# Miniprotein binders against b1l550: the designs that were tried, part 215

Target 1, 279 residues: b1l550
Amino acid sequence: MRLPEELLERARDIHSEAPSHRIKLDRVGSFGLKVPVEFKGFLLLAEADVWVSLPEGRRGVDLSRQVEAIYELSNPPKDPFSLCREAAISLLEKLNYADSSGVSIRFDAPLQDGESLKYYGVEISSIASDEIINKIRVEILGMTACPCTAELIRAYKSSEIAATHTQRSLGILEVSTKAEHPDPDKLASIIERAMSSPLRTYTKRPDEGGLVIRSLSNARLAEDVVREMIHLFLEEFGHLPEDTHILAAVRSMESVHMHDIYAERSFSLDEIRKEISSH
Below, E stands for the ipSAE of ESMFold2; O stands for the ipSAE of OpenDDE; V2 stands for 0.75 times the mean of E and O plus 0.25 times the DockQ between their complexes.

## First folded at step 21 (miniprotein)

Design lj3 (at its last fold request DockQ between E and O 0.84; V2 from the best seeds 0.71)
Fold by ESMFold2, fold request of step 22:
Structure lj3 (fold): chain B 279 residues (1-279), chain A 96 residues (1-96)
Amino acid sequence: as target 1 above (279 residues)
Amino acid sequence: MSPEYRKLLLEAFKLIREAMKLRREGNPEEALRLLEKAFELAQRAFELAEDDPFTRLALWLMAQIRELQARAYKKLGDKERAKELKEEARELEEEL
């Protein structure tokens, strides 16, 4: 099954040859690696992707060197921002034919929720070339309450009943910047504050009622949740470089519809400021 | 995550680093001894884990330690022990 190691000295180095079709590739890598990280005092198993660019004159990538670049930095476990950036730099050092490299690290981030933990999705990336571009994506569930149904119920027989349907909604913030990665807990907080109410891992009936009442008092369209995310983001992170790119989105798992509702806006800080100041 | 869970895993990671240093210095038998101690600590952390993310990390580390031991025994010429440890590592990774 396994061939003798002395055969390696006699075999061609296929990866260093020129390809039959001389076409540059933007990302060639090893995806789905498992790596340990330390995030805000928690030890977690993350999933990592590593890649480099491949010039038109090189047939393949040294995959073992790619894997080495991240694993040699992963013990002791360290924060995923440092691991991501340092591994991206190490990739360029180890694979000197590449003009760019990238590392992505994904995990579920723990957040204290009373005596329990809840989790939200985080993906941290660093892309290195003549500069470093940092990307972070945060996904967190919250509650939304429909204002259209609330208005119909209010109008029914001139009722003072505050009622509408509520549902789980997934909020998304994605940031690409030349500055340091924004704190994922702050991004998660922006998403939750833009929604009608946060989700809890455990609630008693009085607390559950309070979450529903908060949701009803803060009913919002998915479109307005996205607008509120953008507003809150600009308050917290408006200091980032002007060419910083943001995506804000909500996917609402509507309880009364057969399909999900989706709203999204992408922008640079420069673009959104000009747009707002024109109104 | 309990403080005890964190302490056990950090010590296991430390023992792994020390084992790899000992192997490079030509002391593979002491390296294997440290790896077995690291496995014991990771196994105790696995038993303390109260949430899926902590269970997954401990389980993954147990698998990595068995893989490292298998590589060491293969280099020492003990193919049967290496095969047994590699199969155990694979079984642990299947639970992830």
Scores: ipSAE 0.757, ipTM 0.927, lowest interface PAE 0.8, mean pLDDT 87
Fold by OpenDDE base, look of step 21:
Structure lj3 (fold): chain B 279 residues (1-279), chain A 96 residues (1-96)
Amino acid sequence: as target 1 above (279 residues)
Amino acid sequence: MSPEYRKLLLEAFKLIREAMKLRREGNPEEALRLLEKAFELAQRAFELAEDDPFTRLALWLMAQIRELQARAYKKLGDKERAKELKEEARELEEEL
């Protein structure tokens, strides 16, 4: 039963009331919204989270205004980077009691893989306050080959190309910066290049064999992959502000174990430059 | 994603914007005509969708159009048609 719209005019504005406990909240919003975006010419349906801060003197957030803010900006569909930034700013303008806002947009980004598309995970965020912070997280699967088992087999059989176990590994790059969002395809490329080999959606047998041989010739620990990701990131994105924060991580879904191997490094560009220059 | 799929959806989005303007201007009848056309375009896009991400966007847009149509019929006083269109929108959203 939908209540008559006329009742809304007579209803007390509960959201504007003083709360029983005067406590500020950091994030109040709508999570799991579906919004259209245009990513590199592809029209996609993304998931979005929108939020604002809530001051101690206000009981609730006007959630309808938050949803309206992002949908107004989503037709026509636009790039998710601009959508995040513009929506975060619009939220602060529309909800003047908030000192901060945020938008997060998640989707599977299409990447050309021969004649087919493969996908990698993307989360794009913007947080607005006195400044705007842009965040991007990229996740892509690759393949790693274990150098430890390869060395054992090499020692045993004296083979030039030692057999080893291979596994799928998830590479993660998360970047938080006051600059524009880094290009997710470049981040995905860094991850794939840091691994033993990329994954392919469809391969013919000769191509599959070549992919495996490449992985065996480029055997890497999860630790090696993370270090290589950092190295390649510095080469491509070393121009970002020094206060830019990076998380580089790998989760290796080990084929010989029931558990995964995980490695990560969190750092600012300033910190990692000092570390490398000291060696 | 085919060029035709993209063209159909972008035109549907345009028609939705125009329909929303007409609704604000107090012309729900003309808004409904544009929404019907937008739905037909979205449905054609759905039929052309080659992969799940493109299918989902087309279905979502079809559901959104049905909701907008339901709101317009409600303004016109046709509560029965508005209810039917809302149910169709719900069914389409359940396929997402």
Scores: ipSAE 0.626, ipTM 0.864, lowest interface PAE 0.7, mean pLDDT 90
ESMFold2, look of step 21: ipSAE 0.724; ipTM 0.914
ESMFold2 (binder alone), look of step 21: mean pLDDT 86; pTM 0.858
ESMFold2, fold request of step 22: ipSAE 0.749, 0.749; ipTM 0.924, 0.924
ESMFold2 (binder alone), fold request of step 22: mean pLDDT 86, 86, 86; pTM 0.850, 0.847, 0.851
OpenDDE base, fold request of step 22: ipSAE 0.578, 0.580, 0.586; ipTM 0.850, 0.851, 0.854

Design lj30 (at its last look DockQ between E and O 0.80; V2 from the best seeds 0.68)
Fold by ESMFold2, look of step 21:
Structure lj30 (fold): chain B 279 residues (1-279), chain A 100 residues (1-100)
Amino acid sequence: as target 1 above (279 residues)
Amino acid sequence: SPEYRKLLLEAFKLIREAMKLLREGNPEEALRLLEKAFELAQRAFELAEDDPFTRLALWLMAQIRELQAEAYKKLGDKERAKELKEEARELEEELKKLYE
């Protein structure tokens, strides 16, 4: 059911009309777009969301121009941080009725793991208005080992048996800042170092045993994983603007329980510095 | 893989050139470039070792089929255009399975 193009010249511009209810909208956009990116020399397919604010006096968004804003910038593929920021700026320019815009780009980031690659989740955003706010969320799996069960087993007969339950745990760091996006590899490294052991993509049985032994030797509560993530983050990124906001979290998929354990802390750099200095 | 990256970068370049030719009203020359771009993307797909690389190659193959369909429509070959759109749809369905 294709319509002739000459009819479009005569049709009402529905999007520029006033709505029947004059209510401002914060985010109106296109979600789930596929875009190519180049991340640290890797060509990857990312998923993007694009949006703008919509003033009370405008009925709709020109969706074709939204999609155009990001696709025009995506060939040749470029780094996702530049694409994200430039597309957000382009959205405001192309949709001049909006007072803010946003772009999110998500992909599986490759990380060298011996002779193979492993992958972790990255989502970046740039929100443009009077200023630009950059956000990055990194998610990576690792292993945790329960120290409570380990202590109970040790105390039974004062045994030298090192045993406890281990599980996959998802670590999360989310950073919102006016500075450039932090390097996702460094965020992923912080998460992995906070856990009992990293999760490897390929291990032979001797290497697999080493990972399990490391996790048992470094047993940590979910709460302490989050605290360690914060400690390591401050060492690496304490120089960011003081109003930078961070979320640090872990979800532990407990092997001996039917439910997950979750711990999180949100803070600004200003808040956490004052908290630490008071002790 | 350096070969994978080289194949895809060349395919992206040919696509940019083809899109310009389509805007300039030269769909026959655009098709020549798009046929080469598809061959390069297909070779990259065969080299892909992990899901993220397979996803990009499949997506690019689907995009090329859509552009080929656009070019054939401009040449008046509606039957070929419909076949290429169907092939693009099949590639996109294959791509979706990689996220399931």
Scores: ipSAE 0.732, ipTM 0.919, lowest interface PAE 0.9, mean pLDDT 86
Fold by OpenDDE base, look of step 21:
Order: C-alpha cells, then sequence, then structure tokens
Structure lj30 (fold): chain B 279 residues (1-279), chain A 100 residues (1-100)
C-alpha cells in the first residue's frame, strides 16, 4: 500500500527524532521479503531479509528505502551472491546513518538427480561495514546407517553385509568468509559424500537395493559424518582465508528412538589446521 | 525449461520499461507493456513443472496486476484499478498456499 506522500513525510519525521533511550541497535530491517533470483540458470523466488544498524540518536530506520534498495537490484533477476553483496553496499549508501548492513537470501536450490531435480536449502548472506563478510549455509538430507547395530548383527550372524537400521540425516555446512561465497553445490556434495548414502527422489527396486547396500557397507555415526564433512571441506576449500569460520553439523532423525541425535563442530580454518597438525 | 526462462525474462524486461513509462507520466503505454508481461508470466505459469517455478510465476503475475492497478488509478479509472488490485490479492493468496 503506497501511503500518500504526505504520510510518508510524517513517518520520516518520526524516524529522524531522537529516541527516548539513546541506545544503538545492531539490526533493524524487513524480514521475509520475496525477491526473484537466478541461480545456475534457474529463475527462483527467494525470501530475503534486509537490515541496517541504527545509531543511538535516531529513533527509526526508513524501511521503505531498504525494500527499494533490494528490489531495484532484483530486476532483472541476478545471482543471489551478487545480489547480497550489492544490496548490502547499496543499503549503506542509501542509509548514511548506518555503519553496518546485511542481506540474507534463502531458497531451495535445485540439484540434478538423474533425470529429476531434488532440492537442498540455501541461505546466502552478506554483511557490509568497513569490510564485507560473506556467509553461506547449506542444508541437505542424506541417509545414515548405524554401525553399532550392524556390528551386533554381524556378531550374531556371520555376513559380509550386516543388516542395520537406517535413518534420514540433515547435514549442515555454514561458512563465513571475507572471500567470495563458496559454491553451494560443492558444499552439498561434501555433505552427501560424508553420509552413508544420498537420498534419491525416485528409485527403481534395483536402484533402491543398491543404495541400501551402499549405506550398509558405509555405516557411520553422526560423529563420523561430521568429521568426514570437515575432512572433505578442508580438501575442497582449504584455500580460503585462515580466518574463515565454519560450522559443520548433523542432525540424525533416528528411526529407533523418538529423539534426534545431533553433532557439531565450529571452527576457523586456522584453528582446525593447528589441531590436525598436532597429531 | 528454456522456454519458461525466456518468457519470464522478457516479462521482467517489459515490467522495467513499464515502470519507467509510469514515472514519465505515460500510463497508457505502460498498460500495453504490462498486459504483454502478464500474458508471458501466465504462459510461464502454465509451463512450470515444480513448486519453486510456480511460485515465481504467480508472484510476478501478482506484481504485474498491482502495477496495472496503479496505472489505471493514474488514468482516473478507479473501478478497473480496484478489480486489478483484487486479482493481485487473489494471486498472492494462491502463492501463500504454496508455502503452507
Amino acid sequence: as target 1 above (279 residues)
Amino acid sequence: SPEYRKLLLEAFKLIREAMKLLREGNPEEALRLLEKAFELAQRAFELAEDDPFTRLALWLMAQIRELQAEAYKKLGDKERAKELKEEARELEEELKKLYE
């Protein structure tokens, strides 16, 4: 609803007033905006959050200017990485009282799975101040097979492939860096490779059997998956700046229990390298 | 599909041009472009094979209807503007259902 210009002016006056309490705010903005993006040739509707800092001497933020900043950059649709960076910078330019800004864009990223598409969750962010920090979060589901049950069954019945229970597991990689955003498809691949097997959208019986056999032959604890994710991440992205921060996590939705198993590690590249080298 | 992408990109182009025309005080020409854009977006909607693609097409259709309503308002046709705004609302509601 476009408010009459007069009402907009009045609102602006209120925003420029001194607050009752002179306190700086870190983030003030609009959350859950719908914005079009182009991701690897796919046109998608994404959700976006935009915000800026607010100094202690200003009552409110001009939210309309924030929304305008991102929409101006969204037509024509562009890649979400550039959109995040450019919008964050634009926010600082348009709102000169802010010393920091941020943009977050979320969508389901299409991933080729044979002849079909599957999707994984992506959140791309950029925070601008004296520097620009780029953040990406990838979430993808896979399958894990329990090695403990497998070992018990193997002990009971001598078999090359021991039966065990399987469950869906959510893998998470979050990367914050001063470099460019890491490739989300590569991150998704790391997560899938760290698990017992990937999930498939459609499988024929023979294919399903193969997937199960693969899982059974590659049984992993949630802890194993996280460690493997970190290992694979270092192999693929070890060239990133040393101050790059990573969160690797797995949530296993257990089939045997009503509760989930969760494991995570947060680290900088510098810290983890030192840890590994000490062994 | 390649056709889906082509249709939407052309629609986005027409929308940019229409918005410019609206700012320049030419709502009649803007409306012509917006009608074409809506047709393209509707065709894209029909071609959409999955929910993410359907969402974008519906969203764009809603945005176009809102711009058309604005143009008619500038022309003094309040009745048509109201109708288009209602259509935009309906499309937004359909879009919302895709997120539930």
Scores: ipSAE 0.554, ipTM 0.837, lowest interface PAE 0.7, mean pLDDT 89
ESMFold2 (binder alone), look of step 21: mean pLDDT 86; pTM 0.864

Design lj31 (at its last look DockQ between E and O 0.86; V2 from the best seeds 0.65)
Fold by OpenDDE base, look of step 21:
Formats: C-alpha cells, sequence, structure tokens
Structure lj31 (fold): chain B 279 residues (1-279), chain A 97 residues (1-97)
C-alpha cells in the first residue's frame, strides 16, 4: 500500500524535525535487505545492510530513499564490489545531510571443488565519506590436526605418521583498504593453504584417507595457522597500501575439548613489515 | 547452468521495463511483461540445482507477484491484487525452508 502522498509528506516532515536531543548518529539504515548480485558468473541472492550518518539537527533518516538507492543499482544484477561502492556513493548523493554512508553485502560464495561446489562466507563492504574505504571479510572452514597429540603418540609408538585428533577450523581474513577489494577466492585459498588440509564436499573413502594423511603430515596449532595465513597474505597482497588493515583469525572447533580455541592478529601492513624486519 | 542465468537476466530486463511502464501509467502493458518475466523465473526455478539458486528464483517470482499486484491495484482490481500479494508471501516463505 503506497501511503497517500499526504501521509508520506507527514512522515517526511517528522524525519526533518529537530530531535529532542541534538546528538549525531553514526549509522542509521536498513539491515537484512535481500539483493541479487552476480559473483564470478553466478547469480546469487545476498543480504545487504545500507546506512548513513545522521546529523544532530535531523530527527530521522529517509529509509525509503536508502532502499531505493541499492535496488536501483541491483537491476540488472552486478558484481557485489561495484554494487557496494556505487551504492555508498549514491546514498551520499541522495541523502545530502549525511557526511558518511556504508553498504555491506553478505553471501555464500561458490568455490569449485572438483565436480561440485563448496561455499565460503563473504562480507563485502564500502564506506564513503571524504574517501572510500573498501572492506572484505572471508570465512572458510578447513581441517587442522594437532601436533601435540601426534608427538605424544609418536613417542609411544614408533610410527612415521602418528595418529592425532583432527577438527574443523574456521579461518577468517578481514581486509580494510583504500584500494580495490582483494579477491575473495585468493583470500579463501590463503586460509585453506594455512590449515592442515581443506575440506571437501564429497569424499570417496580413498580420498578421505588421503585427506587425513595430508592433515597428519601437516599438523598445525591454531597459532601456526594464523601465522601461516599472515605469511601467505604478505606474499600475495603485500602490494596493497601500507595503511591497509588486516585481521587474521582461526577458530578451532576442538574435538577433544568442550570449548573452541581461538587465535588472532590485527595489524596494518606498515606495522607487520616493521615487526618482521626487526627480527 | 547457462540457461538458468539467461532466463533470470531476461526476467530482470522485463521487470525493469515493466516498472518503467507502471511509472508512466501503463499498467496493462506492464502486466504483459511481468507475466513473461514470471514464466522465465519459474523455468529458472525448475532448473535450479542448489539452494542458493532456488532462493534467487523464488525471490524474483515473489517480486514479480508484488509488481503485478501493484499494477492490478492501479487498474482498480483489488481482489486480484490481494491474491497476488498472498502468492508473493507464500513464495517468500518457501525461501526460508
Amino acid sequence: as target 1 above (279 residues)
Amino acid sequence: SPEYRKLLLEAFKLIREAMKLLREGNPEEALRLLEKAFELAQRAFELAEDDPFTRLALWLMAQIRELQAEAYKKLGDKERAKELKEEARELEEKMGR
């Protein structure tokens, strides 16, 4: 039901009123919108958050204009990177009282796994003000094998390949940069390579055995995985601006514990380069 | 599949054109395009092999039904508009299953 134009005008008037308390808000918007995107040839339905800042002298944001801004840009579906950037800019243009805007788009990204598809989590964001900051978060599950248990078993039984417990681990890379969004498939690859082994959607028994053997041969602590992720990230993305901020993290869903193990490092490229060069 | 993508992209095109026609005060022609778009989206739904692709097709079908309801409302057919809105709701509910 389109509210009568008069009711829409009254609602607009309320939004333009001075608030009872003159306080600026950082983010006001619509969260959990559904938007179509095209990602590497796949058409997907994504979730989107859109927001703007609200000055102290304005009671509310015109939410309808925010929704229109992103939907206008979503047909035809486009890549989520361009959609984020363009929508963030469009929000500032449409809502001239805002000094900043932001768009976040979340979806499960398809990744080829042999003849099948597996998925990893992606959140792509852009924040616009006097500059544009692009953010990407990638989450992918892998497998880790514990080196401590392996060493204990090796000490007890002389075996070249020591048995150890394995667990699923969630690897996370978050990158914030003034450059273009890093390639999420490359980020996912870094996470998988940093773990003991990737996960497979379908494993035949022989393939499963091979995957386990690979994991046992590449046993890593959660701490080892994070350090390896950082190392591989620097090799692949060391060309990004020095003020680029990175979060590398792992959450291991431990099979022998009732709790998860978590490790992380937050850093800028400038900071981490100085740290490595000092050793 | 390449066919799935083609069908949906064509449906999106028709939806854009229909929305323009609705703004221009031509709901009859908009309805013709929306019916074609729905048929394309339905065919895409039938071709969808995985949940993410099924959800997009269902979502698009729901959006088309909502636009059709708007068009019928402009034509003064409130009963048909209500039916189409209910169909849109049912399609959206299927997305969460």
Scores: ipSAE 0.480, ipTM 0.810, lowest interface PAE 0.8, mean pLDDT 88
Fold by ESMFold2, look of step 21:
Structure lj31 (fold): chain B 279 residues (1-279), chain A 97 residues (1-97)
Amino acid sequence: as target 1 above (279 residues)
Amino acid sequence: SPEYRKLLLEAFKLIREAMKLLREGNPEEALRLLEKAFELAQRAFELAEDDPFTRLALWLMAQIRELQAEAYKKLGDKERAKELKEEARELEEKMGR
């Protein structure tokens, strides 16, 4: 049964009370909200999380005002980066007891693939306090070819057979920066170029042969896919602030194994430049 | 597609106008706008060929039904409001998880 709304004026305000245990909380919010966005001319349904910090002296958060902060900004639909940043700012304004707020927005981004579309995962965040920190994570599937098996087959048949196993691999780039979010399409492109071949929505048999040949010509260890992602990232995004943090990773679903292979490196731009210049 | 986008943007506009009318105490005019908005969203649903576009159209249809239920509640028609909330739930189930 829905209770009358006027009872809210008579009831004790539980949220504003002090808790029995005075412990600050880092993230208190509403997760899994549905929000419309417009990304590069596409209208999409995104999923959003909103949160604020809760000081040690306050018992609870006004959840209705949290949800209001993002819904008020979501019609008309607008680009998810503006929505994310503006909602984070609005949360601090509406919930003035918080010293920080955060918004994340997740959607499947369309990417042109010949005459059809394919999709890759995007999650963006904005964390607002005295400053705003922007984070973007891109995940896209590609194809990898194993160089170890290729070398073994070459040695067995004296290079007569060019063969190895191929598999789907998930590439991940995550960037945290004080600058604007990097373009997710460029991040996806970096990941795809680091792999042996892209995955396509539709491929005719002659094109399938080309993908396989490309994969064999560009066979790479998971470790080297990550290294190539870092190289390509630095080439395109080396202009970002020196304290920008990056995570580059790949998870390979090895076709001849019952388990996946995973490789990862995290770094700041300052850190990686010092590492490279020391060689 | 361009037509899909145009239909949904018009539906969003009608929804904004209907929400203003509901706040101003004019649920009858809000219902007229919401009926048109639902028709537009339904036509967009019929044009959608990919899951992301289907999901958005269904979600919007469900939101419109919730607003219609609010309007009927303000008019005192609790039976119609309950029916529309159930329809909204059914549309959300069609979206999937």
Scores: ipSAE 0.683, ipTM 0.902, lowest interface PAE 1.1, mean pLDDT 86
ESMFold2 (binder alone), look of step 21: mean pLDDT 86; pTM 0.861

Design lj32 (at its last look DockQ between E and O 0.83; V2 from the best seeds 0.58)
Fold by ESMFold2, look of step 21:
Structure lj32 (fold): chain B 279 residues (1-279), chain A 95 residues (1-95)
Amino acid sequence: as target 1 above (279 residues)
Amino acid sequence: SPEYRKLLLEAFKLIREAMKLLREGNPEEALRLLEKAFELAQRAFELAEDDPFTRLALWLMAQIRELQAEAYKKLGDKERAKELKEEARELEEKW
């Protein structure tokens, strides 16, 4: 059935109307968009979320213009940090009723691992209003080894070779700052260095033995991995603005337990410096 | 792979040009560019060595089929447009 043209012309623009309940919304948008990006010479398919604030007097968001804001900028593919920031600014320009916008972009970042590639998780955001706030979250797997078991085995047998259980652990660094996004490879490096050993994509038998021995010689509690991540972060990124906010976390999948161990600390640079200098 | 990257960047360029032609009312010229773009994306798919590269190539092939469908709709061939939209959906389901 075809609707008469005259009837269609009389249809209301539902999105520009006032809502029955005049309540401001913080994030209204399109989530899970596929966008191409170029990261350090690699063309990748990323997943993006785009949103704007919605004032209490407007019923809905112009979703087509939201999607347009990021897709117009995604061909030719560009680095995800530029895409993220530029799309957030474009959202405010295209959706003039909003007082803030945001864009998140997620992808698996390739990292050279000997002759192969391995991947770690990256999510970046840019949130635009009167200012722009940049956020990056990096997640990478590594290995941890239990120091309590290592000390018990050493004491019992007087062994000079440490032995303990090992496990895969997920390290997390999240940074929110007014400065440019930190380099995700540097964040990934901090996480891997804080753990007992990096996790390799392909391990030959001699390399596997070396990774296990390194893990045993660098046994750390999940709590100490988080502390080491913070120490290394401050060495590399202590120059960021003092109101920069960081979350450092580890989730360890304990091989001898039925549950995961989790450790986390969040802080601003100003806060952590005062804490450290007071000791 | 450098060849994978080169093929995809050329496909993206042809897509930009085809989209402009569609806006200008030149769907036949857009289709010629889109067929070339699809061939390049398909060659990149054959070169893909890891899942992320395979996903991008398949996604791009699906986007090209959607644009071809739009072009055929503008030419009045709604049956061909429907077939191409179905193919695009099938390509996206592979990744």
Scores: ipSAE 0.687, ipTM 0.902, lowest interface PAE 1.1, mean pLDDT 84
Fold by OpenDDE base, look of step 21:
Structure lj32 (fold): chain B 279 residues (1-279), chain A 95 residues (1-95)
Amino acid sequence: as target 1 above (279 residues)
Amino acid sequence: SPEYRKLLLEAFKLIREAMKLLREGNPEEALRLLEKAFELAQRAFELAEDDPFTRLALWLMAQIRELQAEAYKKLGDKERAKELKEEARELEEKW
């Protein structure tokens, strides 16, 4: 049922009135919207969050206009990077009382794994104000092998390739930049290369054995993985602006413990270059 | 599949055209386009091999049913509008 026009008018009036407490809000919007996107030739249903700032003199945001802004831009489906940027700009244009806006789009990105697809988590965001800041978060599962246990077993059995426990590890790269969003497949590749081995959706037994042997040959601590992620990131994305912010993290789901191991580093490109050059 | 993508993109095009016709006060022509769009989305659903693609097709089918319900409401057919809205809800529960 469409609410009577009179009720819609009253609702609009409530949003435009002065609040009881004159306080600015940073983010007001709709979260968990479903929007179609085209990602590298795949049509996908993504989740989206849209928001704007609210000045101290306005009681509420026109939420219907926010939703309309992103849906108008989502047909035909387009790449989520352009959708984020364009929607963030459109929100500021449609909601002229806002000094900032933001859009976040989340989905599982398909990645070719032989004849099958595997997926990794992606969150693409854009924040618009006097400038546009683009953010991307990539999460992908890999495998790590423990070097400590490997060394113990090597010492005990005098084997060239020591057995060790392996576990699934979640690698995370988050990048915030004034440049265009970094390629999420490249970020996922960095994470996988920083781990002992990638995960596969389907492996035959011989292939599984090969994957395990590879992991044992590349045994790494969670700390080693994070450092390797940073190193590989600098090689691939060192051309980004110096004020680009990065979070590199690993959550290792330990197979021998009930708890996870976590390691992270947050840094700007300028900061990390100074750190590396000082050694 | 390339066919899945083609079907959905054509459906999206028809939906945009139908929405324009609805705004222009031509619900009858909008309904013709929406029926075609639904058939395309349904074929895409049948071709979907994986959950992400199935969900998008189901979502699109639900959106089409909602637009059809709106069109029938403008034509004064409240009963058909109610049926289509129920079908949309049933589709929404699947994704």
Scores: ipSAE 0.316, ipTM 0.732, lowest interface PAE 1.0, mean pLDDT 87
ESMFold2 (binder alone), look of step 21: mean pLDDT 85; pTM 0.856

Design lj33 (at its last look DockQ between E and O 0.89; V2 from the best seeds 0.67)
Fold by OpenDDE base, look of step 21:
Structure lj33 (fold): chain B 279 residues (1-279), chain A 95 residues (1-95)
Amino acid sequence: as target 1 above (279 residues)
Amino acid sequence: SPEYRKLLLEAFKLIREAMKLRREGNPEEALRLLEKAFELAQRAFELAEDDPFTRLALWLMAYIRELQARAYKKLGDKERAKELKEEARELEEEL
């Protein structure tokens, strides 16, 4: 039953009414939108969240305008970094009652793995107010080999390369900065280099053997991986503003336990530089 | 594939042109362009080699059907608008 258009003209603008309780809301928006993006020449379907703040004197947000804002910017498909930033700004322009806006875009980023593609998780965000804060989260799977078990086996059997258990580990880098979003492929590379070895979609037997040997020769605790990620991050991205905030984390899906091992460090660039310089 | 990308980009272009024509008060020509865009998106879907590319093509097909439904609604053809909206829903369920 379509309501007659004539009824729409008589309907109260409920969203513009004063609320029963005058309370500001930080985030009101549409979550789980599907939007096209172009990432490094690939056209992909991403998920997007869009939101604005709501002042205490307004009952609701014009959600249709939020959706319109991001879709207008999504044709033609563009890079998700520009889309995120431009959409956040556009939301503030279109919804003049908001003092802040935000956009988050999530997708699986293709990465070349020989003749095949592998994927890693990316979440890009921008929050606009008096300033723009850009956030990126990268998640990629690697492999870790345990040095503790390797040492036990070495003690039992004299071998240059000791057998040890291996497992898949999820590496995470999250960066929040007033600068432009860091390159996600560089972040993914840092995570992979911090692991005992990368994962491969397809390996021939000789290549598989080499990958395992590399892992055994580069055995690392989850703690070692996090420290290595931080070290490599500082080498590549040390030029970012000092107030840039980083989360480095690893979740190891342990093969000898039913539970995962988790390690993390949260820090600002100024904080971690002071810490390292004090040693 | 290069062809897949070309087809989708052309479909997106036609959608932009159709939306312009609709704003200019030419919904009939807008519908014609949207139908061409749908055909291109369908061809892209047939060429898609992997899930991420298949999903984008399906989404675009659904999006075009929704745009067509809105245009027919504006023209007063409620029956055709309903049919196209149902087709859009069916395509979205495959995502």
Scores: ipSAE 0.522, ipTM 0.822, lowest interface PAE 0.8, mean pLDDT 89
Fold by ESMFold2, look of step 21:
Structure lj33 (fold): chain B 279 residues (1-279), chain A 95 residues (1-95)
Amino acid sequence: as target 1 above (279 residues)
Amino acid sequence: SPEYRKLLLEAFKLIREAMKLRREGNPEEALRLLEKAFELAQRAFELAEDDPFTRLALWLMAYIRELQARAYKKLGDKERAKELKEEARELEEEL
């Protein structure tokens, strides 16, 4: 049923009214939007969230204009970092009552794995106000080999046997910075290099043996994977602003346990350098 | 595949041209371009070798049907608009 257009002219503009309770909101927006992107020559479907702050004197946000802001910029498809930054700026321009805006874009990034592709998780954000804060989260699976079991076997009667269990582990790096987003492929590489061995989409028996042997020769606790991720991150990205914030984490799906093992460290570049230099 | 990428880029281009034609007051030609874009997206869907490529092609097909539905609604063809919106929803369910 279509209502007469005259009713539309009589209706209140609900969004611009003052609310009954004058309370500022930090994030009001549309979440789970599907948008096309182009990442390193691949056309991909990404999922985006868009939001703005809402001042205490405004009852609601014009959600249609929020959605329009990102879709206007998504054809032709462009790299997700540019889309993210440009959409965040556009939101502040279109919704001038807000003092901040944000855009998140997440997608599965393709990574060459021999003759096949494998994928790792990427989520980027740009948060715009007086300044722009860029955030990136990378998640990638790898293999870890347990040093505890390896030491138990070594300490037993047959210390010449190099053996332990291997398992899949999820490595995580998050970076929040005023600089440009770090290259997600480099973050993924850091995570994989910190683990015992990379995880491949397809492995023939000889190649599988090599992955297991590499894992055994590079057995690491989840805690030490996190430490290695931090070391490698500092080597590659130590040039970022000192107030850059990083989270490094691993969730290991331990084959001999009923539950996952988790290790995490958050820090700023300033903090970690002082910590390391005090040794 | 190179053909997959070429089909999708052309479909996106046709969508941009259709949106311009709609703004210029030529919705019939816009609808013709959108149908061509749909055919290209459908061919790209048939060529897709991996789930991420399949998902993008499906989404684009649904998006084009939604754009067509909006155009028919403005032309007063409510039944065609409803059919296209339902097709868009069905395509999104496969996503």
Scores: ipSAE 0.678, ipTM 0.899, lowest interface PAE 1.1, mean pLDDT 85
ESMFold2 (binder alone), look of step 21: mean pLDDT 86; pTM 0.872

